# VH-VL binders against q8ixk2r445to577: the designs that were tried, part 259

Target 1, 133 residues: q8ixk2r445to577
Amino acid sequence: FFGMLQNKGLTDYCFDYNPPDENQIVGHQVILYLCHGMGQNQFFEYTSQKEIRYNTHQPEGCIAVEAGMDTLIMHLCEETAPENQKFILQEDGSLFHEQSKKCVQAARKESSDSFVPLLRDCTNSDHQKWFFK
Short names: E, the ipSAE of ESMFold2; O, the ipSAE of OpenDDE; V2, 0.75 times the mean of E and O plus 0.25 times the DockQ between their complexes.

## First folded at step 14 (VH-VL)

Design s19 (framework fv_cosibelimab; at its last look DockQ between E and O 0.79; V2 from the best seeds 0.00; counts 0 for: pae E 2.1 > 2)
Fold by ESMFold2, look of step 15:
Structure s19 (fold): chain C 133 residues (1-133), chain A 120 residues (1-120), chain B 112 residues (1-112)
Amino acid sequence: as target 1 above (133 residues)
Amino acid sequence: EVQLVQSGAEVKKPGSSVKVSCKASGGTFSRWAISWVRQAPGQGLEWMGVIIPKFGTANYAQKFQGRVTITADESTSTAYMELSSLRSEDTAVYYCAKSRYYGRSAFDYWGQGTLVTVSS
Amino acid sequence: NFMLTQPHSVSESPGKTVTISCTRSSGSIAYHYVQWYQQRPGSAPTTVIYEDNQRPSGVPDRFSGSIDSSSNSASLTISGLKTEDEADYYCQSYDSSNKHWVFGGGTKLTVL
């Protein structure tokens, strides 16, 4: 799968990556923003290694969750995907993080009008359902 | 340092076409959003459209739909804007500009502008 | 579509403060970043404020940007006004419905 990774419950919002330095992609948080359909900062690939790749940059970025955290952070991809970079996009649309056994949920960033994907206990909420377009 | 260098001024007749080039240096052209913006004499800035070279995706302001084509050549780091069916109202300075990311980013670098004069 | 409305011109004396408004006609100005550009005569525009209130490197701190959700407007404020600030100023925001960028009509700043 590849393209815009959209949320079912937070209508018309997509995974979006805007590191402040276009040449330093590691260590920044993935956000949610209104889908634009132009590729680039909203283009992601789901690989056979269960990675969510940001491959508009070389070297390529892979989404990870660091130990004890609930935020999705960009790391460099590795030849063999580390456990913290493995997500299962299930048939029901849930995006399951294998290592933590939690699901990715669209959430409002605290004290703001902005949104981010966060790990939460898995539920049947549409805010935990994702699809590629 | 990022630079955008545009092709030279042109004089055109009504009904013809013009193609302006914008050559990028000092950065990663393929990852940018390259917009075209024009400014008629004594008037403000008017956004015409955009391309993201790596994806070849383009989007145009409704006013220019059907008359404008924006393309990019990654091998030469060059974007192009072609405006067809020219009329005197198309006399303007045409700028290219880059933004880092679609939607959120400012136009942080601009070309020097290309004067296109449309007269019989 | 929406419009970004700016005053056509403003003027103020050196050393004083000027504020240029940018009012969005529909949709909330608070949900999409506002950028500000300066254009001196004969030159291409340059960014003076991005992402509502951030300054690019090299832009003096007397330039500031703000958002007022209640009036659905953005403002560019220039304190300690200098004659070199005489220019045209444009605001810009994103149109998420059409996936386009929209410029304001522009404001000619005269330093008397």
Scores: ipSAE 0.524, ipTM 0.848, lowest interface PAE 2.1, mean pLDDT 91
Fold by ESMFold2-Fast, scan of step 16:
Structure s19 (fold): chain C 133 residues (1-133), chain A 120 residues (1-120), chain B 112 residues (1-112)
Amino acid sequence: as target 1 above (133 residues)
Amino acid sequence: EVQLVQSGAEVKKPGSSVKVSCKASGGTFSRWAISWVRQAPGQGLEWMGVIIPKFGTANYAQKFQGRVTITADESTSTAYMELSSLRSEDTAVYYCAKSRYYGRSAFDYWGQGTLVTVSS
Amino acid sequence: NFMLTQPHSVSESPGKTVTISCTRSSGSIAYHYVQWYQQRPGSAPTTVIYEDNQRPSGVPDRFSGSIDSSSNSASLTISGLKTEDEADYYCQSYDSSNKHWVFGGGTKLTVL
């Protein structure tokens, strides 16, 4: 699957990667932003290795969650996907982060009008349901 | 370092078409959003449309839908805006402008503008 | 689908402060970033404020941007006015429903 990764509950919002430096794309947090439908920085690929890959830039980035953290960070993709980069896209639209046993949820960033994807205990909330568009 | 250089002024007859080019240098053209904006004499800025070269995706303002086509050639780092069925009220300076992230980022670099005059 | 309304003109003396408003006719001004552009005669526009209140490198801190949700408006404030600030100023924001940009009508700033 590939395309804009949109949230079912936060219906106008998509996964978005917007690092400030064109040449330094690794290490920044993945955010949620209004879906523009044009690909670009909202285009992601779900791979057979269960990666969520950002291939708009070279080298390609892969979304990861550091141990003990709940934020999604862009890392370099590896030849064999490490466990912290594996997400199971389930039939109900949940993105299950296998290593942490948690689900990706659309959430408000602290003290801000901004939204981000965060790991949370899995629920049946539409804020935890994602689809490619 | 980033530069957008547009083609030269054109004089066209009503009913004809015009194709303006915008050549980019100094950066990653394919990943940018390239918008086209026009400005009639003494008037304000009017957004016409956008293209993301890497994806070949384009979107147009409703007013221009059906008359405007925006394309890009990644091999030459050049975006094009073609406007058909020209009318005298299409007389304007046409700008290309770059933004990093469509729908969010400002137009941080602009071309110098291309004057298109539509007259009989 | 919406309009961004700016005053047609504003004027003030050198050294004073002016504020240019940009009012959104429908939808919240706060839901989308507002950019501000400066255009001098015969030139392409340049960015003076991006993402509501950020300044590009090289733009002096006399330029500032703000959002007022109660009036559904963005404002560009220029303090310590200089004659080189004379220009047309345009606000811009995004229409997420149609996936396109909208410009305000522009404000002519005269410094005399």
Scores: ipSAE 0.710, ipTM 0.903, lowest interface PAE 1.3, mean pLDDT 92
Fold by OpenDDE, look of step 15:
Structure s19 (fold): chain C 133 residues (1-133), chain A 120 residues (1-120), chain B 112 residues (1-112)
Amino acid sequence: as target 1 above (133 residues)
Amino acid sequence: EVQLVQSGAEVKKPGSSVKVSCKASGGTFSRWAISWVRQAPGQGLEWMGVIIPKFGTANYAQKFQGRVTITADESTSTAYMELSSLRSEDTAVYYCAKSRYYGRSAFDYWGQGTLVTVSS
Amino acid sequence: NFMLTQPHSVSESPGKTVTISCTRSSGSIAYHYVQWYQQRPGSAPTTVIYEDNQRPSGVPDRFSGSIDSSSNSASLTISGLKTEDEADYYCQSYDSSNKHWVFGGGTKLTVL
């Protein structure tokens, strides 16, 4: 699966990665933004290693969850996907993070009109449903 | 340092087409979005459209849809803007501008501009 | 669709502080980054503020950007005004409805 990773509940919002330095693509938080379909900062791939790759440029970045955090941060992809980079995109659309045993949920950023994907206890909410488009 | 160098001034007849080039250097062309912005004499800036060279995706302002074509050649790090069915109102300085990401990013580098004059 | 409205012109003496406003007619200014461009006569625009309040390298710290969500407006503030600051200034943001970039009408800054 590849393309825009779009949320079902938060209509028209997609995974979006826009690091401040175009030459340093890791270490920053993945956000949600209105889907534009132009590729680039909204282009992701779900791999057989259960990675969510940001495939716009080399080296490839993979979404990771750091210890004690509930945010999605971009790391470098590795030959063997580390445990904190493994996600299961389930048939029902839920995006499950294996290590934390939590689901990715579209959420409003505190004191902001912006949105971010956050790890939360798994529910049947459409805000935890994702699909590639 | 990133630089955008545009092709030279053009003088065109009404009804004809013009194609302006924008060659990038000093960075990674494939990481960018290239927009075209024009400015009529004594007027403000007007966004025309954008291309994402790596993906080959383009989007145009409604005003110019069907009349403007924006392309890019990654091998030469060059973007192009072609405007057809020219009219006197198209007389303007045309700029290419680089941004990091589509939607939210600034045009952090600009070409020097290309004057296109449309007159009978 | 939305519009960005700027004052047509502002003027001030050297050493003083000026503020140029940019009001968004619809949509949240807090969610859509605002950029500011300086254009001196006969020259191409240059970026002076990006992502609401960030300065590119080479832009002096007397240039600053801010956002006011209550008025849905952005502001460019120039302190310690210099003669070289005389230029047209444009704000810019993104229209998520039609996926277009939008410029303000521009503000002519005259240094008296």
Scores: ipSAE 0.697, ipTM 0.907, lowest interface PAE 0.8, mean pLDDT 94
ESMFold2-Fast, scan of step 14: ipSAE 0.666; ipTM 0.887
ESMFold2 (binder alone), look of step 15: mean pLDDT 91; pTM 0.930

Design s2 (framework fv_cosibelimab)
Fold by ESMFold2-Fast, scan of step 14:
Structure s2 (fold): chain C 133 residues (1-133), chain A 120 residues (1-120), chain B 112 residues (1-112)
Amino acid sequence: as target 1 above (133 residues)
Amino acid sequence: EVQLVQSGAEVKKPGSSVKVSCKASGDTFSRWAISWVRQAPGQGLEWMGVIIPYFGTANYAQKFQGRVTITADESTSTAYMELSSLRSEDTAVYYCAKSRYYGRSAFDYWGQGTLVTVSS
Amino acid sequence: NFMLTQPHSVSESPGKTVTISCTRSSGSIAYHYVQWYQQRPGSAPTTVIYEDNQRPSGVPDRFSGSIDSSSNSASLTISGLKTEDEADYYCQSYDSSNKHWVFGGGTKLTVL
């Protein structure tokens, strides 16, 4: 699967990567922003290695979650996907992070109108359901 | 350093088509969003459409749907705007403009503009 | 599917402060970023404010932007007005429903 990764519960919002510096694309948090359908910073690929890849820039980025954290951070992709970069896209649309045993949820960023994907205990909420468009 | 250089002025007859080019300097052209904006004499700015070269994705303002086509050639770092079925009210200066992220970022660099005159 | 409405013209004396409004006819002005562009005669527009209230490098701190949700408008404020500020000013915001950019009608600023 590839395309804009959209949330089922928080309609009109997609995975989005908007780092402050064009030439330093790794190390920043993945956000959610209004879906524009044009690719670019909202284009992601779900790979056979269970990676969520960001292909807009070279070298390619891969979404990761560090141990003990709940935020999705852009890291460099590796030849063999490390455990912290593996997500299982389940039949019901859930994105299950194997290493932490948690699911990706659309959540409001504290004290703002901004939204971000965060790891949370798995529930049957539409805010934890994602699809490529 | 980013620079957008547009093709020269055109004089066209009603019913014809015009194709304006916008050549970018810089090595990240394909990742940009390139919009086209026109301005009729003494009038305001009007957004026409956008292309993101790497993805080949384009979107157009409702008013120009079916008449405008925006394309890009990554090998020459050039974007094109073709407007068909020209009428006198299409007389305007046409600008290309770069933004980092579509739907969010400002137009941080603009071409110098291309005057298209449609006369009958 | 909305309009951004600006006053057609505004004038003020050098050294004073001027504010140009940009009112959104439907949908919240606060849901999407507002940009402001300056266009001097014979020139392409240049950005003076981006993402509601940010200034590009090289733009003096006399230029500021703000959002007022109660009036559903954005404002560009220019303090310490100089003759070189005389130009047309355009606001711009995003239509997420149609995935289109929308420009305001423009405001001619005369410094006299």
Scores: ipSAE 0.475, ipTM 0.846, lowest interface PAE 2.6, mean pLDDT 90

Design s20 (framework fv_cosibelimab; at its last look DockQ between E and O 0.87; V2 from the best seeds 0.00; counts 0 for: pae E 2.1 > 2)
Fold by OpenDDE, look of step 15:
Structure s20 (fold): chain C 133 residues (1-133), chain A 120 residues (1-120), chain B 112 residues (1-112)
Amino acid sequence: as target 1 above (133 residues)
Amino acid sequence: EVQLVQSGAEVKKPGSSVKVSCKASGGTFSRWAISWVRQAPGQGLEWMGVIIPLFGTANYAQKFQGRVTITADESTSTAYMELSSLRSEDTAVYYCAKSRYYGRSAFDYWGQGTLVTVSS
Amino acid sequence: NFMLTQPHSVSESPGKTVTISCTRSSGSIAYHYVQWYQQRPGSAPTTVIYEDNQRPSGVPDRFSGSIDSSSNSASLTISGLKTEDEADYYCQSYDSSNKHWVFGGGTKLTVL
């Protein structure tokens, strides 16, 4: 699967990666923003290694969850996907992070009008449902 | 340092077409979005459209749809804007502008502008 | 579709503070980043504020941006006004409905 990774509950919002330094594409948080369909910062790929890749740049970036965190951070992809980069996009649309045993949920950023994907206990909420478009 | 250098001034007849180029240097062209913005004499800035070179995807302001074509050549780091069916109202300075990400980013670098004059 | 409305002109003496407003006619300004551009006569625009309140390198801290959700407006504030600040200033934001960028009408700042 590839393209925009769009949330079902938070209508018209997609995964969006926009690091402040265009020459340093790792170490920053993935956010949600209005879907535009132009590719680039909203283009992701779900791989057979259960990675969510941001492959608009070389080397390729993969979404990871750092220890003790609930945010999605861009890391470099590795030959063998590390445990903190493995996600299961399930048939019901839930995006499950294997290591933390939590689901990715569209959430409002604290003290902001922005939105971010965060790890939360898995529920049946549409805000935890995702699809590629 | 990033630089955008545009082609020279143009004088065109009504009904003709103009193609303006914008050559980028000092960075990674494929990582950017290149927009075109024009400014009629004594008027404000008007966004015309954008190209994402890496994806080849373009989007245009509704006002110019069907009349403007924006393209990019990654091998030469050059973006192009072609405007057809020119009319006197198209007389303006045309700018290319670079942004990092579509939708939310600023135009952080601008070309020097290209004057296009449409007159009989 | 929406419009960004700016005052046509503002003026102030050197050393003083000026504020230029940019009002969004529809949609939440809080959901769409606002940028500000400076254009001196005979020159191309340059970015002075991006993503509501951030300054590019080289832009003095006399320039600042803010958002007021209650009035659905953005503001560019220039403190310690200098003669070199005399220029046209444009706000810009994104229209999510048609996926277009939109500029304000521009504000001419005159330093008295």
Scores: ipSAE 0.770, ipTM 0.923, lowest interface PAE 0.7, mean pLDDT 95
Fold by ESMFold2-Fast, scan of step 14:
Structure s20 (fold): chain C 133 residues (1-133), chain A 120 residues (1-120), chain B 112 residues (1-112)
Amino acid sequence: as target 1 above (133 residues)
Amino acid sequence: EVQLVQSGAEVKKPGSSVKVSCKASGGTFSRWAISWVRQAPGQGLEWMGVIIPLFGTANYAQKFQGRVTITADESTSTAYMELSSLRSEDTAVYYCAKSRYYGRSAFDYWGQGTLVTVSS
Amino acid sequence: NFMLTQPHSVSESPGKTVTISCTRSSGSIAYHYVQWYQQRPGSAPTTVIYEDNQRPSGVPDRFSGSIDSSSNSASLTISGLKTEDEADYYCQSYDSSNKHWVFGGGTKLTVL
């Protein structure tokens, strides 16, 4: 699967990666932003290793969650995906982070009007349902 | 040292088409968003459309849909804007402009502008 | 579709402060970033403020940007006015419904 990873509940928002240095792609938080439909910084690939890859940059980035954290951050992809980079896209549209046993939810960032994907306890909320467009 | 260099001025007859080029250097052309903006004499800035070269995706302002085509050649780091069915009111300076992230980032670099004059 | 409305012209004396407004006709001004561009005669525009209130390298700290949700407006403020600040100023914001950029009509700044 390739495309813009859009939220069912927060209907106009997509996964978005906007690192401050265009040639350095690691270490920053993945955000949600209004879907523009043009690819670029909203284009992701879901792989057979259950990675969510950022395909715009070289080298490619892979979304990861550090132990004990709830934010999604960009790391370098590895030949064999580590557990913290594996997400299971389930048939109901939920995106399950296997290592933490939690689901990716569209959430408002504390003290702002910005939105981010965060790990939360799995629910049947549309804010936890994702699809590639 | 990012630079956008545009092709030279053109004089066209009504009903013809014009193709303006914008050559980029000093960065990762394919990953940018390249917009085209025009400015008629004594008037304000008007956004025409955008292309993301890496994806070949383009989007156009409704006013120009059907008349404008924006393309990019990654091998030469050049974006093009072609405007067809020219009218006298298309007389304007046409600019290309780079932004980092479409829908969010400012136009941080601009071409020098290309004057297109449409007259009979 | 929305419009960004700016005053056609503003003027002020050297050393003083001027503020240029940019009012959004529909939708919240705060939902999308506002950029500000300066254009001198015969030249392409250059960015003086990006993402509401950020200043590019090389732009003096006399330039600042702000958002006022109550009036649904963005403002460009230039303090310590200098003759070289004379230019046309344009605001710009994003239309998420149509996925395109919108420019304000522009403001001519005269330093008397």
Scores: ipSAE 0.666, ipTM 0.894, lowest interface PAE 1.6, mean pLDDT 92
Fold by ESMFold2, look of step 15:
Structure s20 (fold): chain C 133 residues (1-133), chain A 120 residues (1-120), chain B 112 residues (1-112)
Amino acid sequence: as target 1 above (133 residues)
Amino acid sequence: EVQLVQSGAEVKKPGSSVKVSCKASGGTFSRWAISWVRQAPGQGLEWMGVIIPLFGTANYAQKFQGRVTITADESTSTAYMELSSLRSEDTAVYYCAKSRYYGRSAFDYWGQGTLVTVSS
Amino acid sequence: NFMLTQPHSVSESPGKTVTISCTRSSGSIAYHYVQWYQQRPGSAPTTVIYEDNQRPSGVPDRFSGSIDSSSNSASLTISGLKTEDEADYYCQSYDSSNKHWVFGGGTKLTVL
């Protein structure tokens, strides 16, 4: 799958990657922003290795969750996907992070008007349902 | 350093077309959002449209829909804006401007501007 | 669709403080970043405030930006005015409905 990774519950919001330095993509948090349909910073690819790739940049980025964290952070992709970069997009739309055994949920950033994807205990909430468009 | 260098001034007759170029250097042209902004004499800034070269995606202000075409040539790192069916009201300085990301990013680099004069 | 409305002109003496407003006609100004550009005669615009209240490198701290949700407006404040600040100033925000950038009408600042 590829394109805009959208949330079912938080309608019209997409995964969005906007590091302050366009030449340094590693180590910044993925956010949610209103979908624009232009590609670029909202274009992601879900691979056969269960990666969520940001391949607009070279070298390519892969979304990861660092041990003990709940935030989705950009790392460099590797030939063999590390466990912290593996997500299962399930038939019901849930996005399951294998290593942590948690699901990706659209959430309001603490004390903020912004939204981010965070790991949470898996539920059947539409805020944990995702699809590519 | 990032630089945007535009083509020279043009004088056009009503009903004709103009194509302004914007050559980029010092960065990764294909990944940028390149906008065109015009400014009539003594007037404010008016956003015309945008292209993201890598994706070939473009979007235009409603006012210019059907008259403006924005393109990019990745091999020369050059964006183009073509405005057709010119009228005297199209007399303006035309700027190209770059933002890092579509949506909320500011225009962090601007071309020097290209004066297009439309008169009979 | 929305407009960003700015006063046509403002003036103030050197050393004083001026505030330029930017009012959004529909939708909340707080949901989309506001940028501010300075344009001197014969020159292209340059950014003086981005993301509501951030200064690019090289912009002095006497330039500041703010958002007032109750009036649905943004403000550019310039303290310690210098004659070199005489320029046109434009606000800008994003139109998520049309996926476009929108500029305010511009404000001519006169320092005298």
Scores: ipSAE 0.535, ipTM 0.848, lowest interface PAE 2.1, mean pLDDT 91
ESMFold2 (binder alone), look of step 15: mean pLDDT 90; pTM 0.925
ESMFold2-Fast, scan of step 16: ipSAE 0.604; ipTM 0.880

Design s21 (framework fv_cosibelimab)
Fold by ESMFold2-Fast, scan of step 14:
Structure s21 (fold): chain C 133 residues (1-133), chain A 120 residues (1-120), chain B 112 residues (1-112)
Amino acid sequence: as target 1 above (133 residues)
Amino acid sequence: EVQLVQSGAEVKKPGSSVKVSCKASGGTFSRWAISWVRQAPGQGLEWMGVIIPYLGTANYAQKFQGRVTITADESTSTAYMELSSLRSEDTAVYYCAKSRYYGRSAFDYWGQGTLVTVSS
Amino acid sequence: NFMLTQPHSVSESPGKTVTISCTRSSGSIAYHYVQWYQQRPGSAPTTVIYEDNQRPSGVPDRFSGSIDSSSNSASLTISGLKTEDEADYYCQSYDSSNKHWVFGGGTKLTVL
């Protein structure tokens, strides 16, 4: 699957990667932003290794969650996907992070009107349901 | 040092087509969003459409659907805007403009503009 | 779709402060970023404010942007007016329904 990763509950929002420097594209938090429908910085690929890959800018990035954290950070992709970069996209739209046993949820960013994807205990909430558009 | 350089002024007859070029330098052209904006004499700015070069994905303002085509050549870092079925009302300065992230970022660099005059 | 409405013209004396409004007819002004562009005669526009209230490098602190959700408007404020500030100013915001940009009608600033 590839395309814009849109939230079922927060229906206007898509996965978005907006690093401030196009030459330093890894190490920043993945956000949610209003879906613009043009791909670009909202274009992600779900791979056979269960990676969520970002290749709009170079070098290619893979979404990861560091141990003990709940934020999605852009890391460099590896030849063999490490555990922290693996997300299981289920038929119901849940995006399950195997290493942490948690699901990706659309949530308000701390102290802000902005939204971000965060790891949370898995529920049937539409805020934890994602689809490629 | 990002720079957008557009092709020169054109005089066209009604019913013809015009194709304006916008050559980019100084950055990652293929990954930008390149928009086209026009301005009729003494009037305001009007957005026409956008292209994301590396994906070849383009989108157009409703007013120009069916008449405008925006394309990009990654090998020459050049975007093109072709407007067909020209009318006198299409007389305007046409600008290309770059934004980093479509739907969010400002147009941080603009071409110098290309005057297209449509007259009999 | 929506319109962004600006006053056609504003004028003020050197050294004073002027505010240019940009009102969105439908949908929340706060849901999308607002950009502001300055255009002098014979020139392409240049950005003076991006993402509601940020200044590009080289734009003086006299320029500021703000959002007022209660009036559904964005504002560009220019303090300490100088003659070189005389220009047309355009606001811009994004239409998520049509996936396109919308410009305001423009405001001619005269510094007299």
Scores: ipSAE 0.604, ipTM 0.885, lowest interface PAE 1.8, mean pLDDT 92

Design s22 (framework fv_cosibelimab)
Fold by ESMFold2-Fast, scan of step 14:
Formats: sequence, structure tokens, C-alpha cells
Structure s22 (fold): chain C 133 residues (1-133), chain A 120 residues (1-120), chain B 112 residues (1-112)
Amino acid sequence: as target 1 above (133 residues)
Amino acid sequence: EVQLVQSGAEVKKPGSSVKVSCKASGGTFSRWAISWVRQAPGQGLEWMGVIIPYYGTANYAQKFQGRVTITADESTSTAYMELSSLRSEDTAVYYCAKSRYYGRSAFDYWGQGTLVTVSS
Amino acid sequence: NFMLTQPHSVSESPGKTVTISCTRSSGSIAYHYVQWYQQRPGSAPTTVIYEDNQRPSGVPDRFSGSIDSSSNSASLTISGLKTEDEADYYCQSYDSSNKHWVFGGGTKLTVL
């Protein structure tokens, strides 16, 4: 699967990553932003190694969650995916983070109008359901 | 350092087509969004469409859908805008403009403009 | 579809401050970035403000941008007006529903 990774509950929002420097794509948080349908900063690829890759720039970025954290951040992809970069995209649209045993949920950032993907206990909420468009 | 250089002025007859080029230098052309904007004499700016060369995908303003085609050649770092079924109302300066990310970034570099005059 | 509405013209004396508004007819002005462009006669537009309130390198700090959610408007403010500021100014924002850009109608700024 590849394309824009859109939320079922927050229907107008997609995974989005705007790295500050195209040659240094790591270290910043993945956000949710209004879907524009044109790829680029919203273009992601789900791989057979259960990675969510950001291939708009070289080198490739892979979404990761660091120990004890609930935010999704961009790391460099590795030849063999480490556990903190593995997400199971289930048939119902859930994104299950294997290492933490939590699901990716669309959530409001600090009571603002901004949204981010965060790890939360798994539920049957549409805010935890994702699909490629 | 980044430059967009457009082709020269054209005079066209009603019912014909025009194809304007926009050659980019000084950056990562393939990863940019290249928009086309026109401006009729004494009038405001009007967005026509966009192409993202890396994906080969284009999108057009509803007013121009069916008449405009935007293409890109990554090997020459050149974007093209072709407008068909020309009318006198299409007389305008046509600009290409670059943005880093479609839907978010400003048009940070513009071509110099190409005057297209439609007359009999 | 939405419109971005600007005043057709504004005028002010050198040294004074002007504010040019850009009002969005539907949808929130705050959900999408607003850009501002300056166009002098015979020239292509140049960016004076991007992403609501950021200045490109080389644009003097007399130029500033702001968003007012209560009036659903963006504003470009130019202080310490100089005759060289005479130009047409355009706001621009994004239509996520149609996936295209929208320009305001433009404002002609006259400095005396």
C-alpha cells in the first residue's frame, strides 16, 4: 500500500510530514493535516516489513515511537526494521504498534485545532482506523 | 539561485492552442509543485493548475478543466502549460511558479511571465 | 468554492501604516495558511509574507501578517510606508475540498 494515509473518524485529515530540511528528514513529529490529495508531504508507503515509510526525500524516513513515548517521530529507515518502527495495519484499519501493544489514534494536540497521531489503548473507535487513498 | 525561465511571447488566432514552457534551475525540480497562474491586462491573478513532476500528477482549476494540460519533463527540468480552444478573453500574461509543498507552501519563485495575445 | 475578498484600493502618506484585509467567504481562514504577494508594474509577483506571518529573506520587518478568526480574515500590515511600496498586493489560500489555490482580487496600494 502507498498513498495518503487518511483517518476514518477525522475524515479530512491525513498523515503529514514537513521536514525542516530536505537533507535532514529525521527527528520531528508526524502530524495530521487536511488532505490535499497530491502526495509529497502526505505520501507514505506501508512495506512488507511493517514500516510506514516517507519516501518524498532521500534518504528514506520511517515512522517510529521511542520507548515511553506516545508520539510518532521520523527516524532513518534501517536495512532490518527495528521493533519500534513496526506497525501492523489490520483489515479493520487499525494501526497496531507491536512493541508498545497500542494503536495509533488521531488526537487533538494540546486542546488546539491541530491534530497529531498518538499511541493509545486499542479501541474500536473510527479515530483509530486508517486507510490509504 | 533558483530560477524559472519561460518561453517568449506568442500571438495566436482564436480556436488555436498555445504551449508555454518553464525551465527550472538551481534546485530539486522533480520534488517541487509547479503552478501556472495567469493575469489578463489590468486584472488580478488567476490560478490555472499544478503539476508535481516526481509523481507526474496534475490538477486543474474548474474553469480550465478540459482546456488546459500541464506536463513536465524531469530530464530537462521543464514544465509546460498548453491551453486549447483559445478565445480573445485568454489574452494574458502566463506565469509559472514554484512551491515546495502543494497545498501548504507559498509560491517562492516565479517565472518572468509569457504574454499570449489572442487576436484574429 | 470560496472567495477571498480584498479592498480594491488603499491609500496612505509616506511614513504612515496601512492594513490590507483578506476575508474568506466560507470555511475557516485559520485552517489553511495565507500567503501575501507584491506585484509592481511590469514584474512578476514576489512573496512578502508566507504561512500567515513569516517574512522571506530580504523583506523588511515593516511588513507583517496576521490572522483574525473572529472576522475570518487575514491582514497584511505595512508600517513606515515608502513610495517604493506602491504595488498591487494579493492574498492567497488553499481550497482543500477542490485541491486548488485561490487568490484574492488584489489591492492597489497608492503612497501619495
Scores: ipSAE 0.190, ipTM 0.741, lowest interface PAE 3.7, mean pLDDT 89

